# VH-VL binders against o60147, part 50

Target 1, 175 residues: o60147
Amino acid sequence: MLEKNKYLYIFRHIQTNQVLLSQGNVLKKTALFQLPYPLQKPVAPNGMRPAKLRKDHWVPLLKVEFPNESMFQSVFMQLLNYRKYRSVQPLTSDLLKLPIPVRRRKIMRQEVPNTIADLADILNKEKFPENSVRLQLSDKSDSEYADWPPSVQIDSEEIKLSRGFREKTTVDEAR

## First folded at step 1 (VH-VL)

Design f41 (framework fv_dargistotug)
Fold by ESMFold2-Fast, scan of step 1:
Structure f41 (fold): chain C 175 residues (1-175), chain A 118 residues (1-118), chain B 106 residues (1-106)
Amino acid sequence: as target 1 above (175 residues)
Amino acid sequence: QVQLVQSGSELKKPGASVKVSCKASGYTFTSYGMNWVRQAPGQGLEWMGWINTYTGEPTYAQGFTGRFVFSLDTSVSTAYLQISSLKAEDTAVYYCARGIWGSYRDYWGQGTLVTVSS
Amino acid sequence: DIQLTQSPSFLSASVGDRVTITCRASQDISSYLAWYQQKPGKAPKLLIYDASTLESGVPSRFSGSGSGTEFTLTISSLQPEDFATYYCQQLYEYPTFGGGTKVEIK
């Protein structure tokens, strides 16, 4: 029997590779507000963030199991803060030279390596017990984006699909 | 290394069916969509659609609905293209490709020649 | 459906030549355009994505430019291995390819 709310679920868009963080193993519509840019084409009438979540377009990237809920909350909040910090920093001169659409695409491409690096940085700062944090990846080569502390144990088994989460879904209702 | 290996060439008569396979290796199969592209002899490239490897849901381009079916066997990391009621105009090289957008690179199978003649 | 028109459809060139291929989209696709190279009997190879970003391992003599509806692929000094057919592809909507430009030896 495990304590509630000790898992962090990280999802990746199957085509664009944008990243969403989730406290649960199912994405909720509100997760879309993590995205600073619209997906490939406008989804909402006013060019706002998508009104619908296509859950079948988001695949597992990484699952993190923490020793307890307190440690989960600390790491999750720090990851959100890292993402917020990145969004308010001045753009580099190299990015500023690019047209807005090209600039946005290059920023989006870095979300997977940035998220993994940020997670590793946070875990290196925390004083977690040896082998107490379990990482399970959909692609183990993604672990190479960072150096992991002794507290991290990488599962030999990659993330597999569950029948309960293989349904094609569109969340039509706001939460 | 990422690799997509397709089944060998097929010679079929009009009205027959064919099933082309595309076996993936070197990455997590369900993490990237699989695309299908057709090229008739001496002609250009034509995107047929893609299949969501996570859910198994196919999306077909206009002109490739009905006789064309995309499917998967995730246990062996293989995508399939089935063409029913073959016509001479289906004679082409069929390619599978992982992600036809540059963010994680694209990878192509070597192609499968399907010839329809009597 | 977004249509891509390539010009020329055929180009005769010599080693060392500067080759320019153009691709016109039927509507604004921003920078969502890629360029592919295809050699006879082989699968296409990605050269450029996001209109101007060179794919890893592709020689620097290849470059892409343009945005909106007009795009260009340039080979600054044609090499023997560059004789191939080149295709543009858009990803702004469902993918479509241009008709191709065959670059052959003079």
Scores: ipSAE 0.006, ipTM 0.489, lowest interface PAE 13.6, mean pLDDT 78

Design f42 (framework fv_dargistotug)
Fold by ESMFold2-Fast, scan of step 1:
Structure f42 (fold): chain C 175 residues (1-175), chain A 120 residues (1-120), chain B 106 residues (1-106)
Amino acid sequence: as target 1 above (175 residues)
Amino acid sequence: QVQLVQSGSELKKPGASVKVSCKASGYTFTEYWMNWVRQAPGQGLEWMGWINTETGDPTYAQGFTGRFVFSLDTSVSTAYLQISSLKAEDTAVYYCAREYYDSSGYFDLWGQGTLVTVSS
Amino acid sequence: DIQLTQSPSFLSASVGDRVTITCRASQGIYSYLAWYQQKPGKAPKLLIYYASTLQSGVPSRFSGSGSGTEFTLTISSLQPEDFATYYCQQYYSWPTFGGGTKVEIK
């Protein structure tokens, strides 16, 4: 059994505030399937749409440790389902009144509070043992986006990693 | 019903100009950007550019700058393509096609096409 | 610009046949590829986007696969209404189309 089957790694985009979920401490390009649209619009005929997964643009948001793979799988799949559900909902009339660039920034900016709220909602609905789920955040104030159940233990120490959930590698240096 | 309806076919002489319309209905016009795609007789599809329906800003592919103008009339949910100084090589079917505001880059709804024939 | 090469350019097939069309990109485009069907005298219709996502209302016999530089469109059991020209289109950069593959009756 691999350790990554017990951990949920949650990343935040440094500019857009969009969120990616990962079963491992290294993001794969397939994680971009979680995003409902490209990160930017072409600005010219030869303008590039950013289709590349640039790991230097994604920083740790939080890390969740589960006591076993079964609990991890349940929560991970439910969180992905919450995100899919959000992506197909009609936009509110208030959002539709805003110019498209402003609208997109508001939607993307909400992914961090939405992901944290969704995680808490899932954990509140599950009957996990007391202090069985461990949360470690990059910014502890982000925990205030939700009310947590007794099953959750929030680490007093924040994540201090700047390159995802791992140290810079030779491969990263080649980028 | 969600649809894009284009103006009828045009027969023009070299040096003339033409203005093709594309009227949207059944959806919020500004939620989708409008693209133009050309197809010469017996040839493949060629992307010409797009116009931001929220701001009215056009972007043209290389080869379509100068003689080609994209514009909008948001009050009637209509996009326009104007071609000036027509040449025989402009003979083609011109399509409008919508692109979701998320910059998807693919086109889920197309107009029926407008045939522009340039001949002497 | 990113060039897309389709093969074959022409294909003769019978009803019930499995048809596979390939599209190769001149550089990596991840999964930013769509497939369209165009019948004579008609506008193109979107079949597949994001390489493998089937557009609503499109029959399940159509499927797409691939990522990076090599992509395929498969029709598992060709029907009479499927005789058409098929185009791939990338949207990793400004949009470009493949040259098309004409599928006609044998």
Scores: ipSAE 0.000, ipTM 0.471, lowest interface PAE 13.6, mean pLDDT 81

Design f43 (framework fv_dargistotug)
Fold by ESMFold2-Fast, scan of step 1:
Formats: sequence, C-alpha cells, structure tokens
Structure f43 (fold): chain C 175 residues (1-175), chain A 119 residues (1-119), chain B 106 residues (1-106)
Amino acid sequence: as target 1 above (175 residues)
Amino acid sequence: QVQLVQSGSELKKPGASVKVSCKASGYTFTEYWMNWVRQAPGQGLEWMGWINTETGDPTYAQGFTGRFVFSLDTSVSTAYLQISSLKAEDTAVYYCARDLYSSSYEDYWGQGTLVTVSS
Amino acid sequence: DIQLTQSPSFLSASVGDRVTITCRASQGIYSYLAWYQQKPGKAPKLLIYYASTLQSGVPSRFSGSGSGTEFTLTISSLQPEDFATYYCQQYYSWPTFGGGTKVEIK
C-alpha cells in the first residue's frame, strides 16, 4: 500500500535555484515561507513571503522514499531545522563584498548543494537499515554533492520531467 | 504590454558627453533592475552594469567606471546612461535590458541607441 | 570575473543542417547559463535560460545542454531565419557574455 506521507519531494526554482521541500508531489503555497527572497522583486534578503506560487517555475530536484511515515517525519523536520539555522547565520565577509543582487544570486545558487549535503548529513546520523531509503534524482550528478550512507539506495532511473508532475504545485489540503 | 524604448542615435565629437534614455512601460518600473549592455561595431555583447531601480544604486563592471553614470527618474519610469569625455572607442550600440533574474521567464530589451564618436 | 569562450567563432551551414555551438566557462557555474540570438540591426533575443530551459515562443529545434563548465546550443535543422549571431551569458556572478558565434549561410 502506498502511504502518502513517506515520500519527500524537493523542488528547485528554474531561474533562482531556490529550493522548496514538500511532503508530497504537490507543492503547497505555504512552502513559500521557506524562501528568504521575494521571487517577484530584486530586493535584499528579508522575511517577506513571495506573493505567488507559479506552477511552471518549479521542477523536481529529487524524491526520497522512506520505509515508513515516522522516518519520513524525522528527516523532514530535521531538514527544515537545518534550513532555518542556515537562514539566520551572519553573511561571510566575502559575500558582503558583493553587490546585493550578485550576493543574493550566490546564496540562492548554494541552496541545491546545501540541501543535498544537509539531507545526506541527516541520513548519516540516523543510521537507518541498509538500502532502506530510496533516492531518485532529476540529475544524477547532484548526488556528488555529498557522501551517502549505506542506508541510501540511489535509483538508476532519473525523475522524468512530465508536464503534469512539474506543474502540479498547489493544494488546499493540510498534510 | 511591456516595452523599453530608447532615445535616438547620437553623433558626437571626442570630448563631448551624451545621455541615453530608456523609458519603461507596461510594468512597475521599480520591481525589476535595469541592465546596460554595449556592443561596438562588429563586436560582441558587453555587460556594463546594472542599476537598482528601487534605490537608484548603480553597479558598474570594471571597464565602465569613471566616465559612465547610470541614473533614474522613477516619476517617468526612465533609466539613463551618461557618458562623459567621449572617445572614439565609445562608438557602439547601447542597450538597456530588464533584469531576467527578478522576473523569471520574460526577457525585455530596448531597441538600442547608436552612439557614434567621430571628428 | 568569469570568462566564457565560445567555439567556433564562425560557422557556415546550409538549411536543414544540424548546428552545434559550445560555450566553456573559466569556472563552474552550475546551470546559470543563457543563450541569445541576435540578428543584424536588432536587439538580442533570449532562446534558452538555466542551460536547457527553452524560452516560451522559441522553436523546438533549439535545445541547450550541459552544466558546470561545458555547455552546448544545438539547432537540429537549421532554417533560413536562424542565420544570426549566438551568444552565451552566465549569471552565476556578475553577468558576462561569450564572444559570439556567427552562423552564416554556406
């Protein structure tokens, strides 16, 4: 039986490379609270939520299948926590030397490698059973951003970009 | 309809100055930064810098400090490029272009302004 | 600054030909690369952004591939309206353009 809440989907913004986490293959508008930068405006980092979720702007980065909901919830919450901690850290002096739009671009670009590294770090700490977690990527080379534990089985098949999957981005259901 | 309309061609002598305008319409001017791009005759595209339309703060590429000034008049949704102490090597088509990064999938360019510097 | 090297600088082709243009970055830029088409006397037109995403309204014969430092623009079956100069542009850091590839009729 397929349990809805044992899959973690990670989406990437096609232009900014910002990352959104989802508990299913449908991206909720509340996921936009994860973003530090407004998608519609070229302004500095702030706490403002982007006003609008555009279904054609987000593509799958990766999908993780967990053996059960408990393991999924643990990893998902830890990943959100890692991202919150990262968002409140002071900017490095190297980043502060850059113009605001270039600095913002560099920070957002690092969200993909950072999220993948964070996921791997969490999975290494949790010591799940061998081959119990299945990882499927849209681009297999993205797996090279981290060293994966024995619990992770990387699927040989990449995520196929389909119009329905990529564009199915909003729901009103809480899950 | 989004449109960027630039001022007409200019013929100047060395040592003169020129001010090129880029008038935006069809969108909120301050929501997207404005790039300036130069193309000398028979040469490639060269990014000159951008201006933050919300603050008026310009950023210049290394080759375009000193004689080049980016400015705005937000009341008329217009960006300006001023070049002082014109040299023959400033002869080029100058483009304004709305920053793609902030808008996502739409890319808008002005038609270009030819500035010719000759004796 | 990140430098982009395009090859070839000039290319002669016939209608119906498959055309391939390469862009090499001096350092890794992930997929932050766009391709532009410029026709004589006109402003550049965006064809592809994020290395492989086709801009709305651009014919499907255009495609982009690559990531990191090596990128390719392909025109699968060259049409008369495709004779133009093509530029790559990175936006990983301060934007820079490649030197351009002029596609001329053979």
Scores: ipSAE 0.000, ipTM 0.443, lowest interface PAE 15.7, mean pLDDT 78

Design f44 (framework fv_dargistotug)
Fold by ESMFold2-Fast, scan of step 1:
Structure f44 (fold): chain C 175 residues (1-175), chain A 118 residues (1-118), chain B 106 residues (1-106)
Amino acid sequence: as target 1 above (175 residues)
Amino acid sequence: QVQLVQSGSELKKPGASVKVSCKASGYTFTEYWMNWVRQAPGQGLEWMGWINTETGDPTYAQGFTGRFVFSLDTSVSTAYLQISSLKAEDTAVYYCARGEYGDYLDYWGQGTLVTVSS
Amino acid sequence: DIQLTQSPSFLSASVGDRVTITCRASQGIYSYLAWYQQKPGKAPKLLIYYASTLQSGVPSRFSGSGSGTEFTLTISSLQPEDFATYYCQQYYSWPTFGGGTKVEIK
């Protein structure tokens, strides 16, 4: 932790479309506890699920820059709260009609649009100054999942990093 | 056909305990969480909490911690509500109702009237 | 907890009337709202879920609308069997119920 927490880094899973939130540009193992559907059964003595984080399975979705650490902390905590409630919340009637494995797959796929909608809802409520919050997306079409308030500026350039929000390495070039 | 069948009415003295049962049939018990809802005489509905039928983990609403315990017996598809140290203010009809992962409550038990009087 | 306010708390109506009940949430809940009907001495019955989706077997005279913070239950032509207390319930967060609206025959 070398720099102030002014950035929110949002990652998505390449296969499931599940979303992880991070205060840093590199995911920590503890981020896996955000997932509503655990990756592994409990293997630790305390029954926790500290499944190995496969960093190559998570790619950048969105980077949010806040004007100060206080605004970052407020939005980050609210977004975690939204995700916590959403993870134990309702399946729609259409989803309820589906077999459980199909339902879970569809729910996981909705995490990207849901996270973007939740972020927009929080930013609409907070009444931040015009153009004070900068969004940079990996795919600009994902911004269409929500109506953004005047406080939000969407960066014209997409995120071009190959994996995570880190710079490319010689390992990233090898396929 | 989905059914939730609750145990019969109870008349208890203050300080006693009561255990209400809710037996589910017509669906896979672990596919839906079980909710408990209280209704005091002449009053509205109060959500008390839910129990995750897959894990057995209960969640209690604000105001229903301490004396209230949710439990399960998955072998007989039955959920239980236990209230200890009964008070007159606990007099109410207690309903069980199913909901998937905290969804809406699509099927309800018939209710169990618990009366606490001296 | 999310608070739900129902209005009116009491409503007198005649058979054939159009009845409208409103439910207001203290914060945005998208469409995660259900409506229940409770007759005296009976358990509540689900009428509508996801704000506007009619539960199987419920008469088409019942309809729901709204999203976010304002929701409405409408009975297009009140029947004798519809005299009951109606409750809204949100399930976006920990479930909470509105205070109820008692619909009485005029």
Scores: ipSAE 0.007, ipTM 0.471, lowest interface PAE 13.5, mean pLDDT 81

Design f45 (framework fv_dargistotug)
Fold by ESMFold2-Fast, scan of step 1:
Structure f45 (fold): chain C 175 residues (1-175), chain A 118 residues (1-118), chain B 106 residues (1-106)
Amino acid sequence: as target 1 above (175 residues)
Amino acid sequence: QVQLVQSGSELKKPGASVKVSCKASGYTFTEYWMNWVRQAPGQGLEWMGWINTETGDPTYAQGFTGRFVFSLDTSVSTAYLQISSLKAEDTAVYYCARVDYSYGFDYWGQGTLVTVSS
Amino acid sequence: DIQLTQSPSFLSASVGDRVTITCRASQGIYSYLAWYQQKPGKAPKLLIYYASTLQSGVPSRFSGSGSGTEFTLTISSLQPEDFATYYCQQYYSWPTFGGGTKVEIK
């Protein structure tokens, strides 16, 4: 069924607003490697990463449909590169004034606006055909974090939190 | 049974190239990232970098850019380390080791001895 | 890079002895530290991760403690099979290993 990847699924953590990218409609444990560790510093100041991927803690943020696998691969890899780039940037003076736990919470909270802005920036730089990329959001107001190019068609229907979103694949995580 | 099986020892001349393989079995290859670790004769362990097995993205430690290339063939669950323009200083045992979200390198290959001499 | 300093570099102990190996980080790393055992001619084996969590299958005589910059690996009653070199490794940032501690049973 997923012989040719043309869908990008983006998930958001319900409390931290951390973002995970997926090539399928179900998150795998390996998606946890997208979080800031192992690069520069731990994500949480006093704990290891979650021992388990808890599917009930991650909800769909948006779904992107590309016309072909080549466009999907290009955009997906560029998003991962933008994420890496952001992880090595110097902290602003405003963030440096905050205690470490508060600072990290604010950084994590910005992952949703940042990911949406990055996606739009990538799509604006690519010269895709008009209305060739379909974007479906869980909350349409999140589209306001960026200006979208003519190649993007935003669906009027929001992603519904339903069993169908999780259960349209045979791949399942431990929890 | 989880296993990481590496290719056999290599004897090379300076300036040659070598490609070391690390074949995984007993688990889903893309669910764990693969590390490369070097150990020169009589010396300690030195982390070279890792590769994201789901995307193929490598990350190199400082000092291991340019001549060192990490790659994958997911169809055969194999990771590769290529070293170009070999120098005597590259003589070492090279290990692959997997990592999960617990961050321990829980399974290691048996090591591949690369000897560079004239 | 974060440097890890192990002490001692070498120790000799009798079977049944309590052995302590220390690892000091050049900066705070919370509990993001692992310990490995390497026997001559073999690949390293993970003993402990997250400073004090024992890996499955590792004998209970091994224990880890510490946080921040000072860490300790303890073997409560040294056995003949514990002849090996022990390495600490941090993963707070890009992974780095300590210089190793060689334990000989004499």
Scores: ipSAE 0.006, ipTM 0.489, lowest interface PAE 11.8, mean pLDDT 81

Design f46 (framework fv_dargistotug)
Fold by ESMFold2-Fast, scan of step 1:
Structure f46 (fold): chain C 175 residues (1-175), chain A 118 residues (1-118), chain B 106 residues (1-106)
Amino acid sequence: as target 1 above (175 residues)
Amino acid sequence: QVQLVQSGSELKKPGASVKVSCKASGYTFTEYWMNWVRQAPGQGLEWMGWINTETGDPTYAQGFTGRFVFSLDTSVSTAYLQISSLKAEDTAVYYCAREGSYYEFDYWGQGTLVTVSS
Amino acid sequence: DIQLTQSPSFLSASVGDRVTITCRASQGIYSYLAWYQQKPGKAPKLLIYYASTLQSGVPSRFSGSGSGTEFTLTISSLQPEDFATYYCQQYYSWPTFGGGTKVEIK
């Protein structure tokens, strides 16, 4: 839908901190193609089954509301391009000295700050109207990974933690 | 300097078993996973699977389950491929190949020719 | 499985020629593609990884390009030692190889 295409959802993996971009609040299996380091290599039984999207391992990082679909598409494509650019850069000599599991963990942990910085950089380059882009984070301190332009309004309310993208219910949210 | 040195050629009868070795040197054996690749006479390259050198856990491609076993001896930096109940279609050159930093196969053994004939 | 299709299967070329080999993936694999050179009776040798990164010690006449589903290996000025079979390989998912391109003397 067109109205759904005004929202960008960004998810992070609870163990690795790897990031996935989504046009809706539900991650699709095809989003796994964004990952430079697969969460799981193809594994038994017999290796024939593809890696499964474990929705319970992904939590919302932030959501962005754009004023229209054109702005959403522009920013979304630019974010994918930034991620692609990062993925084709050669590894530094310092990283190559580390054991592969340590190196991979270090690179993965940087995806959250990198994605937030990339988003802010894109929004700073665009000339969007003041307060036209609304940003809601699961952890508001993550906004400090970047300096935001006047076009961005950061919501005071954080995204509630969810399980498998479902909102957790509390006694205060019940009837 | 990174080197992978494989055991010599084998001539076996159908139904026999063979164990190919791949000895690594010039790097920390457990930092890089090991892959096995087969090439039948006149054919292209076919990935057989990999083994996690940290845990010893193997993963096999389709078509390489049951008769094929990947194992390690980390004390001598050596990976092994064992094939049981050999068949004529197992005749091939078997390569070990190290998984590099971007998952590419950056260094290869020289290959071990296994010939299965009566 | 991700299928890799190489074209051409054979090509005949002369020393000094510019040679281009194409590899097409059945689905997007980002830059997780490598190119290998195999000479008769020898093990494959890594030339290019991450689609366009030249392996240390490989001559600069070899280059790789592409991303997603379309990839190209180029030899800018073919030398006598370059007559070999070339394979592309993806490692985004289960590793798979292209069918190979045999570069032979014209």
Scores: ipSAE 0.000, ipTM 0.484, lowest interface PAE 13.5, mean pLDDT 80

Design f47 (framework fv_dargistotug)
Fold by ESMFold2-Fast, scan of step 1:
Structure f47 (fold): chain C 175 residues (1-175), chain A 118 residues (1-118), chain B 106 residues (1-106)
Amino acid sequence: as target 1 above (175 residues)
Amino acid sequence: QVQLVQSGSELKKPGASVKVSCKASGYTFTEYWMNWVRQAPGQGLEWMGWINTETGDPTYAQGFTGRFVFSLDTSVSTAYLQISSLKAEDTAVYYCARDIYGSGSDYWGQGTLVTVSS
Amino acid sequence: DIQLTQSPSFLSASVGDRVTITCRASQGIYSYLAWYQQKPGKAPKLLIYYASTLQSGVPSRFSGSGSGTEFTLTISSLQPEDFATYYCQQYYSWPTFGGGTKVEIK
């Protein structure tokens, strides 16, 4: 059987710029376990359960198209691994000079450039065919956080935030 | 309450195939991925891979490609493990276990013993 | 793959004893380690995740510690129901299990 194209959907929080990775175009509650503080914040007696997901607070950042499942899984797992690595790094002296709430906001806002840089680093290390990976951003200027390999084709059209990752409809165009 | 209920034990000859089921209840099936873990007689636990219950996409550990297939039927909250071209070395208890986005397995099925002998 | 080595492989203990099991990773895994308990003929049960976080419903006599490459599971006062095999598992990369530690009655 022929391999089908596979997508990685990357979301950002509208207020904090925290990033969540998703295999589907709609976020699920389980994605909250990717956040650096789900295991550090005060936890209810109900165990590992995360706080309720507020879906409308998360908007598209980036959509990555892979030609097959194997490439998708490799990149997805490496990206999760990079996020885990970043969450445990020692704070720089500049960050340690900031009050805790200010420090947290600054760290969270760096998740967008960090995720984009990590994705590019992973793709630069892989031996993917030329133009085999397609990238579509909500803000094309975010692509400037990294240098992309020849395997990457950046879509000239941006994702519209008001529609999430859904395609535009004739109804949306008629209004 | 959360439960994972697996199908009964199987006795197979080399070259046959087997399909093990794992039926989930007590939670929203697609909110947690499903791990498959193998334990050969007298041996330790071995992670085989997981399946994303949101998309149906499987991920296999090294050594578990080709003959092993993870699938699911979300309409009945059931995950499946199929093993083709069975070998004596496949004799083991096979477990399904609910995964929290790669952060451990909090609930496990009771296990399915698959015995391959001629 | 990241290799986990448990020690000891076998341990004899009496009710009331303090039991310590170690798990060493072949590379740094930060705190991405879980501990499981398996009784004969039964499925494993999650005891601890993120190296030291006790799973809901697990007795407080169980505790985990460590980070990086060396981890320990401690049972402060062994009970009759605690005689089992214990496994560590890392989930920093592709999941792998330790070889197990069998805790048997002396």
Scores: ipSAE 0.007, ipTM 0.553, lowest interface PAE 10.5, mean pLDDT 82

Design f48 (framework fv_dargistotug)
Fold by ESMFold2-Fast, scan of step 1:
Structure f48 (fold): chain C 175 residues (1-175), chain A 117 residues (1-117), chain B 106 residues (1-106)
Amino acid sequence: as target 1 above (175 residues)
Amino acid sequence: QVQLVQSGSELKKPGASVKVSCKASGYTFTEYWMNWVRQAPGQGLEWMGWINTETGDPTYAQGFTGRFVFSLDTSVSTAYLQISSLKAEDTAVYYCARTEYYYMDVWGQGTLVTVSS
Amino acid sequence: DIQLTQSPSFLSASVGDRVTITCRASQGIYSYLAWYQQKPGKAPKLLIYYASTLQSGVPSRFSGSGSGTEFTLTISSLQPEDFATYYCQQYYSWPTFGGGTKVEIK
């Protein structure tokens, strides 16, 4: 049973380390609107690069199970707000010295540690009950990007994805 | 000591294919991305694109899609440019050049590709 | 694409002359501009990056200036080995080169 209102899934792009947030275990094409930079694909023989969500290019980074929908909603909205805040901050002087393509690469590579740090910061501020939040990481070493509160229990179990993610990508209509 | 060495000149007929190599030495191959730059006889420099040596992902400039393919063999620190369905207008010297910040500090010696009937 | 226009396309100069080459960008590129020297039959050589930073090993008679859309390469007291074609290149976006300036003996 997949209770999407209690689960947060975070996915990582295998090459760029860009991050996508999902309220369920299926990635929708509209999730690509979270990305400030378009995904690079290997060039096809015809040289075309269609904008397309490919399941084989995204792997689960982590899954968070909350005890109720209210806690999920609070954390999810706060995480989106942290991402928006980061996107509008002035670039550091070190990044401004870099050409646009190199600068974008360095920003993209920081999304995984930044997202994990943001999630931990939110959970530390929310004061949830001990062991009430279950965190599953695909790579347990990624937990080292942050200090976790007593409310978080880190599990080593495999993250289970829906049939739609593995066999086909669910596509939403553009607005 | 830091050096890029390219393969020798090629003479090809229209419709043929060519593969140019660029072997890096004296530095860590994956720390610098590789550009390809074309120069037709008597003409200026023209950026063709680059390849990310960490991921193998190529980026092609407008005008160099379809027939042009950038690839790598990281085990031998070598970048490759393949041109298919050669045309007379492809006659040029092709340079590889490394970059960390998109200006090019080290260049290969160039490979002349001549396409004639 | 960002277009770079070099002027002049060619110039004739004598040893000891002060030579100035200009590069104009079609839009603002801050200081993300490099200059290269190319001698006949040879690969280009990096002279200057970040508009004004001299590459190690390049003689001090070469200097670059400018920011935004207007850039100059200056050679004070031209030497015989400086007769070559010079190219500007922007890297604010995907790289593009100027058309080149050939510096030849008068």
Scores: ipSAE 0.000, ipTM 0.462, lowest interface PAE 17.4, mean pLDDT 80

